VH-VL binders against q10081. Designs and how they scored, part 31

Target 1, 150 residues: q10081
Amino acid sequence: MSNLEFVYKYFNSLDVKELYDIYLLRTNVFVVEQKCAYPEVDEIDLKCGHLMLRNANGKLVAYARLIPEQQQTVRIGRVVVDPDERKNGYGRKLMLQALETSKQEFSSSKTFVLSSQEYAQPLYRSVGFKKCSDAYLEDGIPHVEMRLEL
Below, E stands for the ipSAE of ESMFold2; O stands for the ipSAE of OpenDDE; V2 stands for 0.75 times the mean of E and O plus 0.25 times the DockQ between their complexes.

## First folded at step 20 (VH-VL; framework fv_indenebart)

Design d3 (at its last look DockQ between E and O 0.64; V2 from the best seeds 0.00; counts 0 for: pae E 3.3 > 2)
Fold by OpenDDE, look of step 20:
Structure d3 (fold): chain C 150 residues (1-150), chain A 122 residues (1-122), chain B 115 residues (1-115)
Amino acid sequence: as target 1 above (150 residues)
Amino acid sequence: EVQLLESGGGLVQPGGSLRLSCAASGFTFSSYAMSWVRQAPGKGLEWVSIISGSGDSTYYADSVKGRFTISRDNSKNTLYLQMNSLRAEDTAVYYCARTEDTGYTYYHMDVWGQGTTVTVSS
Amino acid sequence: QAVLTQPASLSASPGASASLTCTLRSGINVGTYRIYWYQQKPGSPPQYLLRYKSDSDEQQGSGVPSRFSGSKDASANAGILLISGLQSEDEADYYCMIWYSLAWVFGGGTKLTVL
């Protein structure tokens, strides 16, 4: 295995390069690749944790937000793998780390939730999430709510 | 002065039950999570359980799940550990430890009691 | 496979530096974990020393001498407790700890002897 590195930081601790890499990856995928114009950058970025996966070359290859919510719940959002780095298992690696990091940073949490694009459900199921809602549209893209109870 | 005092330890037969208590003083009890940590004779530290300041969240080591129950009475500044179906391997000094609770995450155990000894033997 | 592995024992001379290692199991990335260190002397409960996640996220316990510091060795996937200017009073058992899979997990402990 290559020397992959996970880094977890809150917004105020991100350096300019980290922030740039995050926004570049997110916009390239969620806006450009998915052809969806929406306010990708939002105020949640200011309040959540940012989980970054970098390869041996320092490239940001995957990313996720960890968002604490009420009722001992953590939402995992903006889960993304670099289009050029897919099929390397980074998605699953990211989710496993996201859960573990969430358990560390939000130790009292009992529930993990996320909004999954319909096609992405297998990834989340593989780490224990279960569908808990009917399909709905988010920015014109079909989603389902998924949950993992501890 | 911040102080923790464990009690309730003793000799019990395998399969028996025992209830430990930890009396806290010198700090706002409900503002902290509380943990139980045990140490078998001549062995290392083993975390047993943790309960949040509010009591709404609990976690257990796999070795005690289903047998031990952690609880607290914030009105009495007391932490409890109900131990059922005790086994020989549960023999240890049991420490209660104050654990920082930010409401989101737990940090270290910064204050420890002197411990109470539990011996499980036939 | 233990989540945390510590050498059973370590010896060092007074005034020297001692590096105590806490190796995380393969597949667990040390870079993402906050590692806690405790000191225990015979007949006493453990005492919190410090926690270390990164240079910007390190906290030392109250009354703990500055000669105690934390670090990580990414190549070894290990946390490190460094004791500089070793004193005879530093002879004790040292435990590392992490929060892993909704549990506190201790290492096996290292007995540090000051010769």
Scores: ipSAE 0.594, ipTM 0.879, lowest interface PAE 0.9, mean pLDDT 95
Fold by ESMFold2, look of step 20:
Structure d3 (fold): chain C 150 residues (1-150), chain A 122 residues (1-122), chain B 115 residues (1-115)
Amino acid sequence: as target 1 above (150 residues)
Amino acid sequence: EVQLLESGGGLVQPGGSLRLSCAASGFTFSSYAMSWVRQAPGKGLEWVSIISGSGDSTYYADSVKGRFTISRDNSKNTLYLQMNSLRAEDTAVYYCARTEDTGYTYYHMDVWGQGTTVTVSS
Amino acid sequence: QAVLTQPASLSASPGASASLTCTLRSGINVGTYRIYWYQQKPGSPPQYLLRYKSDSDEQQGSGVPSRFSGSKDASANAGILLISGLQSEDEADYYCMIWYSLAWVFGGGTKLTVL
């Protein structure tokens, strides 16, 4: 029995409660917790897929966005787990589902990429991503590009 | 009217080669992905290969990787399948099919040709 | 280890319903996949019937009667093609298909007989 439910929707299919939940989770983590005073909401949100993980109570516990790019590539971004729900393995479950969903919804794609902060690299390596760049700054924070080829 | 017409089938010995063609008409060929699907006598369907509308992306079934090459000439509205190192199990009717392609996602095969028969036998 | 498994044959009476299953291999979750269904009659290429991922993500083929419908059985890890009000012309081979691992994959097909 699983108490977890994945929901995937392209932006225009989100309802107002889903959008609220997504932005609350993202801003609480990326802006408030990480203390990054940069725009969190951007126009990419309007043109991508949104993957939600909800528990049995309907709480949004993890989220990622799936962005189709050129050259048969999908970018996975805004990977986040609710702070109160960490250490339940949801990050790994989310990444595995993000890959499976991307392969289905963007079926022409053979390459998956993401931009990772240092602390998140072990998670992404555990699902098959490999570092493929030197560090660079994104909004003042060091990141590396990571890649998974099918 | 949308039409697909396969040609190039025939009898060939094991280890031989054949080149199949599929002539397309009645639609903007370069805007659609194209597939080859085969069916051995009395057997089920087996997808063989797909090529994107631009020709830049190709995918193959494991059973034909390294032996078959899909290609297209958008100026001639023609799809090709080069078949090398043919084996007895490649004996089948080969269909070309138009595949829905939104630029990101392949959907169902909505238009099929009548098929061309390949027989691999001594 | 087949990616998709279909029963080889199924028989049902005229006017009854037939439920055709397409079971995905263990480790491939049916909930994530769009299941495509094709009908094939002797001497003809296959004809697209419908696709189903969820009730909000489905599509009926042009001219396909509404008595054909798709669903899923999550506990069986299977896609379902339901044909209600069976008619003699529904006697055919039925194939499921998914996009998996950079390939279209067909099931082995089910021969539906209307007795």
Scores: ipSAE 0.404, ipTM 0.809, lowest interface PAE 3.3, mean pLDDT 91
ESMFold2 (binder alone), look of step 20: mean pLDDT 93; pTM 0.939

Design d4 (at its last look DockQ between E and O 0.61; V2 from the best seeds 0.00; counts 0 for: pae E 4.5 > 2)
Fold by OpenDDE, look of step 20:
Structure d4 (fold): chain C 150 residues (1-150), chain A 122 residues (1-122), chain B 115 residues (1-115)
Amino acid sequence: as target 1 above (150 residues)
Amino acid sequence: EVQLLESGGGLVQPGGSLRLSCAASGFTFSSYAMSWVRQAPGKGLEWVSVISGSGGDTYYADSVKGRFTISRDNSKNTLYLQMNSLRAEDTAVYYCARTEDTGYTYYHMDVWGQGTTVTVSS
Amino acid sequence: QAVLTQPASLSASPGASASLTCTLRSGINVGTYRIYWYQQKPGSPPQYLLRYKSDEDEQQGSGVPSRFSGSKDASANAGILLISGLQSEDEADYYCMIWYSLAWVFGGGTKLTVL
């Protein structure tokens, strides 16, 4: 078993290296790999939690945002796995941890929501999410809204 | 001075009901979540339930879910625990504990009462 | 399997250091959790000691001696309560606690004996 480490921090607690790693991974995937130019870094980063998964070498291999919303809802966003680290099950591990961490950090949370790219739905379904919207375009990419109720 | 005082404990038969109260003083009651924690004789601590400051959110341990109801009256600075369908394993000292509520998460139980004893026996 | 596992008992000499462990069940990652520690002496309610999430997220309770500190062992998936310069008055039961799956969960407690 590899020495994977989850770390959860809010923006003000991130060190420079952590912030760098997060933005590097997000931009490399959501902007470069997906060929989508959009304001990737946004003000939500300042208000949400940041879940980081690092391997034994200290490399950030997966990441997600946990965003508290009204009505006991937590949105899980910017779910990303390093392209070189895919097929290792990190996506599912990340999502399971995201739910666990959300329940911990937002103790009143009852609903979890996310915007899934259409192809990514199986990952989210595997942890209990269900599609709750028709397809829509977000930055030119087809998405669906998914929800998990506790 | 911050103080919590439990009451309502006693002897009850299995299947019976009991209502515990916790009177709070020395702090803004509605600004804090409140928890019940119990301890069976010679055993460890077991969390029972928590209620948010407003009373809008409640959580229960699986062992008491469906049988116990936590509530509060902020106008009276009082926390309650309605216990129904009591079982022998519910025998314990029941502590009332102030729980910090940040609006997002619950923090530690920082103030505890002296506890009230509940004995369920035939 | 229990969410939190603590050794039933631990003994240490006055002046020594005692490390109390709180091991999380496999699949629950200690790195993301705030671990709370409580001290309970006979005939008394528990007393809050400290919470520990990370090096920058340790908070001690009021009146708690500085010889109490928290840490984590990622390799063991455990929280640690360290008591340095052990005093006779530190003899007590110690409980760890986390918020897990919409519930507070306590460890089984460790009885610390100061020899």
Scores: ipSAE 0.131, ipTM 0.752, lowest interface PAE 2.1, mean pLDDT 92
Fold by ESMFold2, look of step 20:
Structure d4 (fold): chain C 150 residues (1-150), chain A 122 residues (1-122), chain B 115 residues (1-115)
Amino acid sequence: as target 1 above (150 residues)
Amino acid sequence: EVQLLESGGGLVQPGGSLRLSCAASGFTFSSYAMSWVRQAPGKGLEWVSVISGSGGDTYYADSVKGRFTISRDNSKNTLYLQMNSLRAEDTAVYYCARTEDTGYTYYHMDVWGQGTTVTVSS
Amino acid sequence: QAVLTQPASLSASPGASASLTCTLRSGINVGTYRIYWYQQKPGSPPQYLLRYKSDEDEQQGSGVPSRFSGSKDASANAGILLISGLQSEDEADYYCMIWYSLAWVFGGGTKLTVL
């Protein structure tokens, strides 16, 4: 049916090409497009799961990382869709798969959290997240914490 | 030699209570999650509950939630199942089982006891 | 609708192969789940056979013969236990299991008869 493929790997299972594709997509969006001059690659990447969405040609079109936290919580971060692939519904598909994958790979998890800019809140609401904090600044940009409970 | 030995089964009336025990030996008890699984006469397997190695996380099947309590005493290498408000449909052989626990993920039940029988009837 | 569905029985000849299915409820994607398999002989507790999510994420139980293997049929939304080179000792009840909604869930079991 779909020519899309989800690939999930914990950091130690990534190959070099997968890591390259992830960092290319993340830096192009979070550093270059968003004009945020900060270290995009961090040590959290070494200790989390990496969820990739690839099209039929093998192109990485969407990505998220799944971070186990205390209190039976998983943080979904670095949610990104390739700029040239936007408007294909990949953001919603990615978020639904991120929730299902987290329930399997982090089986004690009952709470899912993320930090959202204003423009992304409608996406996260559409899959069941609710705002749970006041706004706070990251690099001068307002963010809110959003949460989903099982 | 890894061993699990259930005890505390017996005959009890509907609405009654019973406490099952599972004595563990031959391994570091606190490093493993532990499960209870039951099997009614002539029927299939039904998972009942699991408790993390530390005892801090517990999960229950919907059929027993609110009536059964899983617990463990790591100083005594013993797993418990407190069963309250028992019903006829709780009649089964109850197995304790050792579960791998990575701190994030539960895996298969690798070591099983021989079971203890609970009969709920008047 | 049950979370996991297994056929009640299956028969196969000695030396042949048996393919036991474990179908997940519509709306639960088999591709995401690890499928665990257990064997139970009369009068004995279950024994763990293997788990399968993908060829990169699988594990055989200790002492379980290599003629037991796991796979998936994505179009049928099912996990598969394949037993090749069937022997009379393989006659048993077989259960699949997944972690779903903060609980372990067993299938109803398949009685395999080797004739």
Scores: ipSAE 0.262, ipTM 0.772, lowest interface PAE 4.5, mean pLDDT 91
ESMFold2 (binder alone), look of step 20: mean pLDDT 93; pTM 0.936

Design d5 (at its last look DockQ between E and O 0.21; V2 from the best seeds 0.00; counts 0 for: pae O 9.6 > 2, placed apart)
Fold by ESMFold2, look of step 20:
Structure d5 (fold): chain C 150 residues (1-150), chain A 122 residues (1-122), chain B 115 residues (1-115)
Amino acid sequence: as target 1 above (150 residues)
Amino acid sequence: EVQLLESGGGLVQPGGSLRLSCAASGFTFSSYAMSWVRQAPGKGLEWVSVISGSGDSTYYADSVKGRFTISRDNSKNTLYLQMNSLRAEDTAVYYCARTEDTGYTYYHMDVWGQGTTVTVSS
Amino acid sequence: QAVLTQPASLSASPGASASLTCTLRSGINVGTYRIYWYQQKPGSPPQYLLRYKSDSDEQQGSGVPSRFSGSKDASANAGILLISGLQSEDEADYYCMIWRSLAWVFGGGTKLTVL
């Protein structure tokens, strides 16, 4: 049986092992796999929600952070799937749950945004995001802003 | 003691207008969102509208959008509901309720007024 | 179809337990939602009882007895209000509520009779 479990916690509710798992997954992908040396852990983590997808063995297989911003906006960031778990559809499952969770946890929000590498745009379009900027560099990597409005 | 007191109800003809007020006391009014909830005779609860503590954000039930306007005056500790183009289906007791607001999300309605009755009939 | 469905009535004996259900429409996953519960006695405004999303995300209303509790039945896609040790004063209408699509939505209510 596929015993997938989403767990959402605001920063101060994370336990130490959850924080460790999040940072291990994020740094292994965003720093090591993508070969991009930058301060991947930042102060935004202290002021946002953390959405975790775990399998039946308790392994963290996907993650996103949900950042409340001004003007009734939520930013979805650090969207990542464990490299060994790719091709299981977890990216789309994660994004659908991130939107549903954001609507619940930040219920006054009317706008959802993210910064996408160009290759990832099809995933975000599939859940309703639209490109809203030209490409720009973020840490030397081309990105576009994408937006979903209720 | 936290207190909410509605007023401004009455009898009105279809197509008419009324303005409801809710006087708040015993708490920091601007720190809370405020809701209107109505209950038709013999029926269940129907949420009508909510306004953020600052007044900058408003939301409405589909049944009242375009006809009702929620507002607040934080200097007077008063919540308002302007009801236009009234219909027989708007006949109800209207409650104001204090709504927890974290700046991002709304939670439960923890304090309710006693209600004011609006009757729409020819 | 209604977003929230509650049975119209339920009866239980004093001292027993009552399990009040709030079923979400197909396609809305109860697991993501906080389910809010209100009690209304005849001639009175509603009173907030509790909210429940999970055992780690729940809150009891001020002065609400611990014999009121929330849970969920995932297989039925429903929120549950459990009232144990029923007392005659628990006879009331009970409403569930969620926040969805920039609106609060109430269920139709359940009339609990204690007899």
Scores: ipSAE 0.190, ipTM 0.749, lowest interface PAE 5.4, mean pLDDT 91
Fold by OpenDDE, look of step 20:
Structure d5 (fold): chain C 150 residues (1-150), chain A 122 residues (1-122), chain B 115 residues (1-115)
Amino acid sequence: as target 1 above (150 residues)
Amino acid sequence: EVQLLESGGGLVQPGGSLRLSCAASGFTFSSYAMSWVRQAPGKGLEWVSVISGSGDSTYYADSVKGRFTISRDNSKNTLYLQMNSLRAEDTAVYYCARTEDTGYTYYHMDVWGQGTTVTVSS
Amino acid sequence: QAVLTQPASLSASPGASASLTCTLRSGINVGTYRIYWYQQKPGSPPQYLLRYKSDSDEQQGSGVPSRFSGSKDASANAGILLISGLQSEDEADYYCMIWRSLAWVFGGGTKLTVL
């Protein structure tokens, strides 16, 4: 796709429209589409990176959080693609960029982790992640922990 | 207008101490990280230290670790650099620079002061 | 060996293009890093020019002419600052910078002379 744009910002650098777009997309998917009522907005938003993918029209089509953790680990969270923009390969593009951005922002990072909904594992496997836990429930939804060592 | 003004430079003997200040105006001071960058006479730029907007995070160049301390007073819109155990190689113009605060890492220094000169000589 | 290496000097004629290189030490992948560029004129503090990670991640500083642009040469493992249509006022020292291992790292700087 032409004219796709990745933008990476931390919370304090987000403008109102960017924050709005992020929360709109996340709530529409994680809360409404997935029929899961939980505190979607949390304090982690205040202390993590926000990776945004926009199309040529400026629409936020995909998003992820990059959360630095201890021991040279980066957690990738809130991975979401707009329902109307799926099957365009944005998920994989997002994950690849997330890894690259993480390497830039957290240059000493060696380990990448995420909590994957069970059905989403193929996406993460496609970029090298491997399941490293048994299934568990997160907000009533089956998840597995996945890890990528670089 | 965004402005940074360094002060506190001067002549000091090796082993001595000096405290630099940087007065900020024209922007929300606490929303930005602040950095010190120095430049020895006729030499290139060397980053010295950075402090987060809140002051909770600090990073230092290896060359100054254990000797320099960066701090800030957000109520006074002032950045500080306490320099102890000064060496001849610390002689430089010291710039304070506004830095985007990422919380974990930082973006570039986008606004610079005019600098204050520190000379370490016996 | 320095993390970032810049040629000490470069000369070019007015109206020509100048390519300033910032070579990363072997083992450090230039593709991973956002490279920042600064311009410093005599007697003045450095001025931010631009940052370049990729074509989709480039930002210019305020008031910086569009004739300044960033790129990378993967084969050379180098960041590049391109100055098109050189002007006399472009004569200055140019520094590249990256964030690595919880520190800002500057290149040695390149003195650009406009003949």
Scores: ipSAE 0.006, ipTM 0.599, lowest interface PAE 9.6, mean pLDDT 92
ESMFold2 (binder alone), look of step 20: mean pLDDT 92; pTM 0.934

Design d6 (at its last look DockQ between E and O 0.87; V2 from the best seeds 0.00; counts 0 for: pae O 5.3 > 2)
Fold by ESMFold2, look of step 20:
Formats: structure tokens, sequence, C-alpha cells
Structure d6 (fold): chain C 150 residues (1-150), chain A 122 residues (1-122), chain B 115 residues (1-115)
């Protein structure tokens, strides 16, 4: 359980098994678990970085995408932990690595943003994000924008 | 073909000011980020500052923040370093260096000038 | 604690190998960072040698011989520059560098002596 490996790749560097693992994890959580039927795969996937956390058995246990935006900004999205792997602190480990990876891979960037569901705000605050918007609906689910400035 | 030429070094008293220039040739200047790196006599390398290709982003080492200002004039292919409130520890050879700027990521400094010497003493 | 630590000096014989280390401060995981290496000979500006993050993310400087290579020792939290087949011309100062928190950071440098 303690041999964790982070792997980061931009879209065109993913192999087919990595892409399969990412979409399996995302659809199982965002579509099946959340009971939200919508097109989970979108065009942003083609133009962003993909951060994977794998355990010693090679299982993808957590994931986030890192989206370079204008104005020296990186958006962290699709933050997910495998349901069977929750309670191992992987959400916090993932967010810390997402920030460190973004600062390395998009080194000109000074601002980090994400769209948070209400329940996830404590996680994001714990790594330095602050709420910066009123609530809004995203696919029928309340979200707030959160921001971290370097 | 690609060349960087520093100028403007000299002797300055503590508290004084000095402006360094770096003339670039042989490449599209605005496509590259530029850095200043200094080296005190007998000491190691210390990065000083970086400016993006467009000039919109600037970065400074903690040791020079608030005292030094990096700038560029892309129409003249020239990089500048305005150094104010100079101290004895600013005595060094100052190099300008070119950095690939992909729009998102800075990489190694691939071309360096020969340096210009700044001496801060009474 | 310094962000990057290099031994001050190292000596090795012609034809042998030298392994130069660049240790990151505890709390900074070497696995995430590209480690850049520069060579500087007396009286000259530094010259870029190579960068290394992983076997799939590395780059050799133009004209740099393949006997210069990069790697990492994860257990030591260190980047490594290996110089094999040492020649007298390799006698120089060697610096590692990373991009860390909106700044380039150099190590203190290692003086390599080829005796």
Amino acid sequence: as target 1 above (150 residues)
Amino acid sequence: EVQLLESGGGLVQPGGSLRLSCAASGFTFSSYAMSWVRQAPGKGLEWVSLISGSGDSTYYADSVKGRFTISRDNSKNTLYLQMNSLRAEDTAVYYCARTEDTGYTYYHMDVWGQGTTVTVSS
Amino acid sequence: QAVLTQPASLSASPGASASLTCTLRSGINVGTYRIYWYQQKPGSPPQYLLRYKSDSDEQQGSGVPSRFSGSKDASANAGILLISGLQSEDEADYYCMIWYTLAWVFGGGTKLTVL
C-alpha cells in the first residue's frame, strides 16, 4: 500500500491503457456514482496534462487533469479518488502533487484555479485554495470557484 | 550566429545605481525569455532575474527583489537590468542568458554572453 | 537548509568515471523536478550539458558527448550527473539547477579535478 507512484503526461504522450484507466475511473465516479448521465469525455482532455496516482499493484487510485489557461493560470479539474481507495489520504496527496507538478510543467504560471463541490472545499482549503465566487450550478450540482495565487 | 553581448558594468559606490544592457543578435529575440545570472569572484552561480519573451512576466531572486528591475526592448533586441541601492555583495560578473519560452514552460539557458563586471566598493 | 546541495569537490583519474550528486532539500521530491546541469571552466561562462526528469523526459545539450548522462537516485533524493571516460578537459565546476517556486535555483557547485 505504501509504494505509490505519480505519473504525469500531456495527452499525446498517454498510451492506450493509461487513457482507458483514466476514463474508467472518471466515468465510474462522475457518471455512475454521482448518477449524472452526461458526456464525461470532452475536448479539454486533448489539450491538457493528466496526473495519475498508482499503487504498488499498478491500479489507478487517484487522478486529476491540469489545464493550462491564459493569464498564467492552471486549472485543476476532474479531481477523483477511486471509491474503494478513499480514507487513505490520497485526495490530499493528489492535490499537493497536482500543485507541484503544475508549477514544474507550467513554470510561467502564477495562479491556480478549480471548481469545487461544497463537500470538497475543506480539502482544497487545506492545500491553500480560497473560495472566490458565489455558488453556481455545474451539471445540476452546486460548485464554487477556488483560487490559489503564488 | 546567435550572440549575446553585455555592457554597462563598472565601479559604483554602495547605494549607487547602474544599468546593464545585453544586445542580442542572430535569433528572434521576442520568442525567448531572458535571464541575468551573476557570479561573485571565486563563488558559484546565482540566478538574478528572468523576463518572458513578451515582457509581461518578470521574476526575481529574493536577494535582489525591490532593488533590481529587469526589462527588455524587443524593437531593439536589447535586455536591461536596472540595479539600484547597490551593495558590496552585488559585486560580480553579470551574464545574460537566453531561455526557451514555450509560452508555459522555461527550460535551460542555452546561450550565454561573456559577462560584464560590476564592482561595488568605496 | 539549502534547496540544492552539491559536494564542494570531487577528484577522479583520467579514464575513470565521476558521479556528481545534487541533493534536494527534504520535503522536495526529486521525482517531480527536471534537474539541469551546467559545466563552467575558469574564465568562461557556463555551458549547458543536459537535463533529466525521467528516461522519457530528458535532453542532451547540443554537442555534449554521450559520456555525460543524467539520472536520479530516489532513495537519496538526488539528481546525478555521470561523466564516464574522464578526460583532462572535463576538469571544471559543475552546477545543478531546478525551477523552484518561480525561480531558478543553482546548487553550490562541485569542482571536479582530473588527476
Scores: ipSAE 0.564, ipTM 0.859, lowest interface PAE 2.1, mean pLDDT 92
Fold by OpenDDE, look of step 20:
Structure d6 (fold): chain C 150 residues (1-150), chain A 122 residues (1-122), chain B 115 residues (1-115)
Amino acid sequence: as target 1 above (150 residues)
Amino acid sequence: EVQLLESGGGLVQPGGSLRLSCAASGFTFSSYAMSWVRQAPGKGLEWVSLISGSGDSTYYADSVKGRFTISRDNSKNTLYLQMNSLRAEDTAVYYCARTEDTGYTYYHMDVWGQGTTVTVSS
Amino acid sequence: QAVLTQPASLSASPGASASLTCTLRSGINVGTYRIYWYQQKPGSPPQYLLRYKSDSDEQQGSGVPSRFSGSKDASANAGILLISGLQSEDEADYYCMIWYTLAWVFGGGTKLTVL
């Protein structure tokens, strides 16, 4: 495979280019592609980890944020793959790495949770997540809560 | 001086029970996670269990799950390991080890006791 | 297959460098893990040496000589403990360790003999 690289940083360690790439990718997908106007950038960005996947050309092809919560829980959020880079297995790769990184960075954690758009559930199930809530709307988009207990 | 002192080891028959203790001194006990690590005679190190500083989180090796229980009394600066249904393969020197607890992650075991010997034999 | 594999033994001459390997099982990316190293001498409990995740994330234990250093070999999917300027007192068992699936996991240990 290509020389893919995972980089994990907290907000204060991100350089301007990294931050730019993250916000560009997130807004292009969650706001523009999904036609959803909401405050995409939030204060959680300041206190969570940022997992970046870059290809051999240095392009940010996938991203997720890892959010430590109480009760030894890690929430995985803003899971996104570049629209031009989909169907390359980056989503699964990202999630597997997210779990590995979480186990290292938040090693006290036992529970992993995420809010999945309904159509995205198969991705998360493939890495062990299970649906644990009824469908609900988040910013007008149907979601379900998913959980992985390790 | 930071110190850990294990006790409670001894000879026990298979199926028996034993309770180990580890007395801590020289540091803020509740600020650290604690681990038990054992070493069978002539063998390598095997992690047994970990308990967070607060005591709210516990972890166990698969080999001891359901049989061993780790606990702590922060008011007494003491770590415990209740061992039930002991087996011959549980024979080992048992070390207690101070484990850094950041509240988010655990790091290495930086302080170790001298160990207490547990022998399971008929 | 064991999560961590270490050679059973290694020999090196005084003054030489010794590289102790800790190979992670296939499917576990060494690059994502912080690897801890311990030294154990006969009749003594283990002593923490250092932890290594990357060059920017390395920490040595208190009192550990600078001749001990950590690294990784991505091609071998292994952590490496490098002991430069080997001394007779470095003869000991060396264990690597990682946090894996909510558990500490040790390698089998390497007995280092200083010839």
Scores: ipSAE 0.021, ipTM 0.648, lowest interface PAE 5.3, mean pLDDT 93
ESMFold2 (binder alone), look of step 20: mean pLDDT 93; pTM 0.943

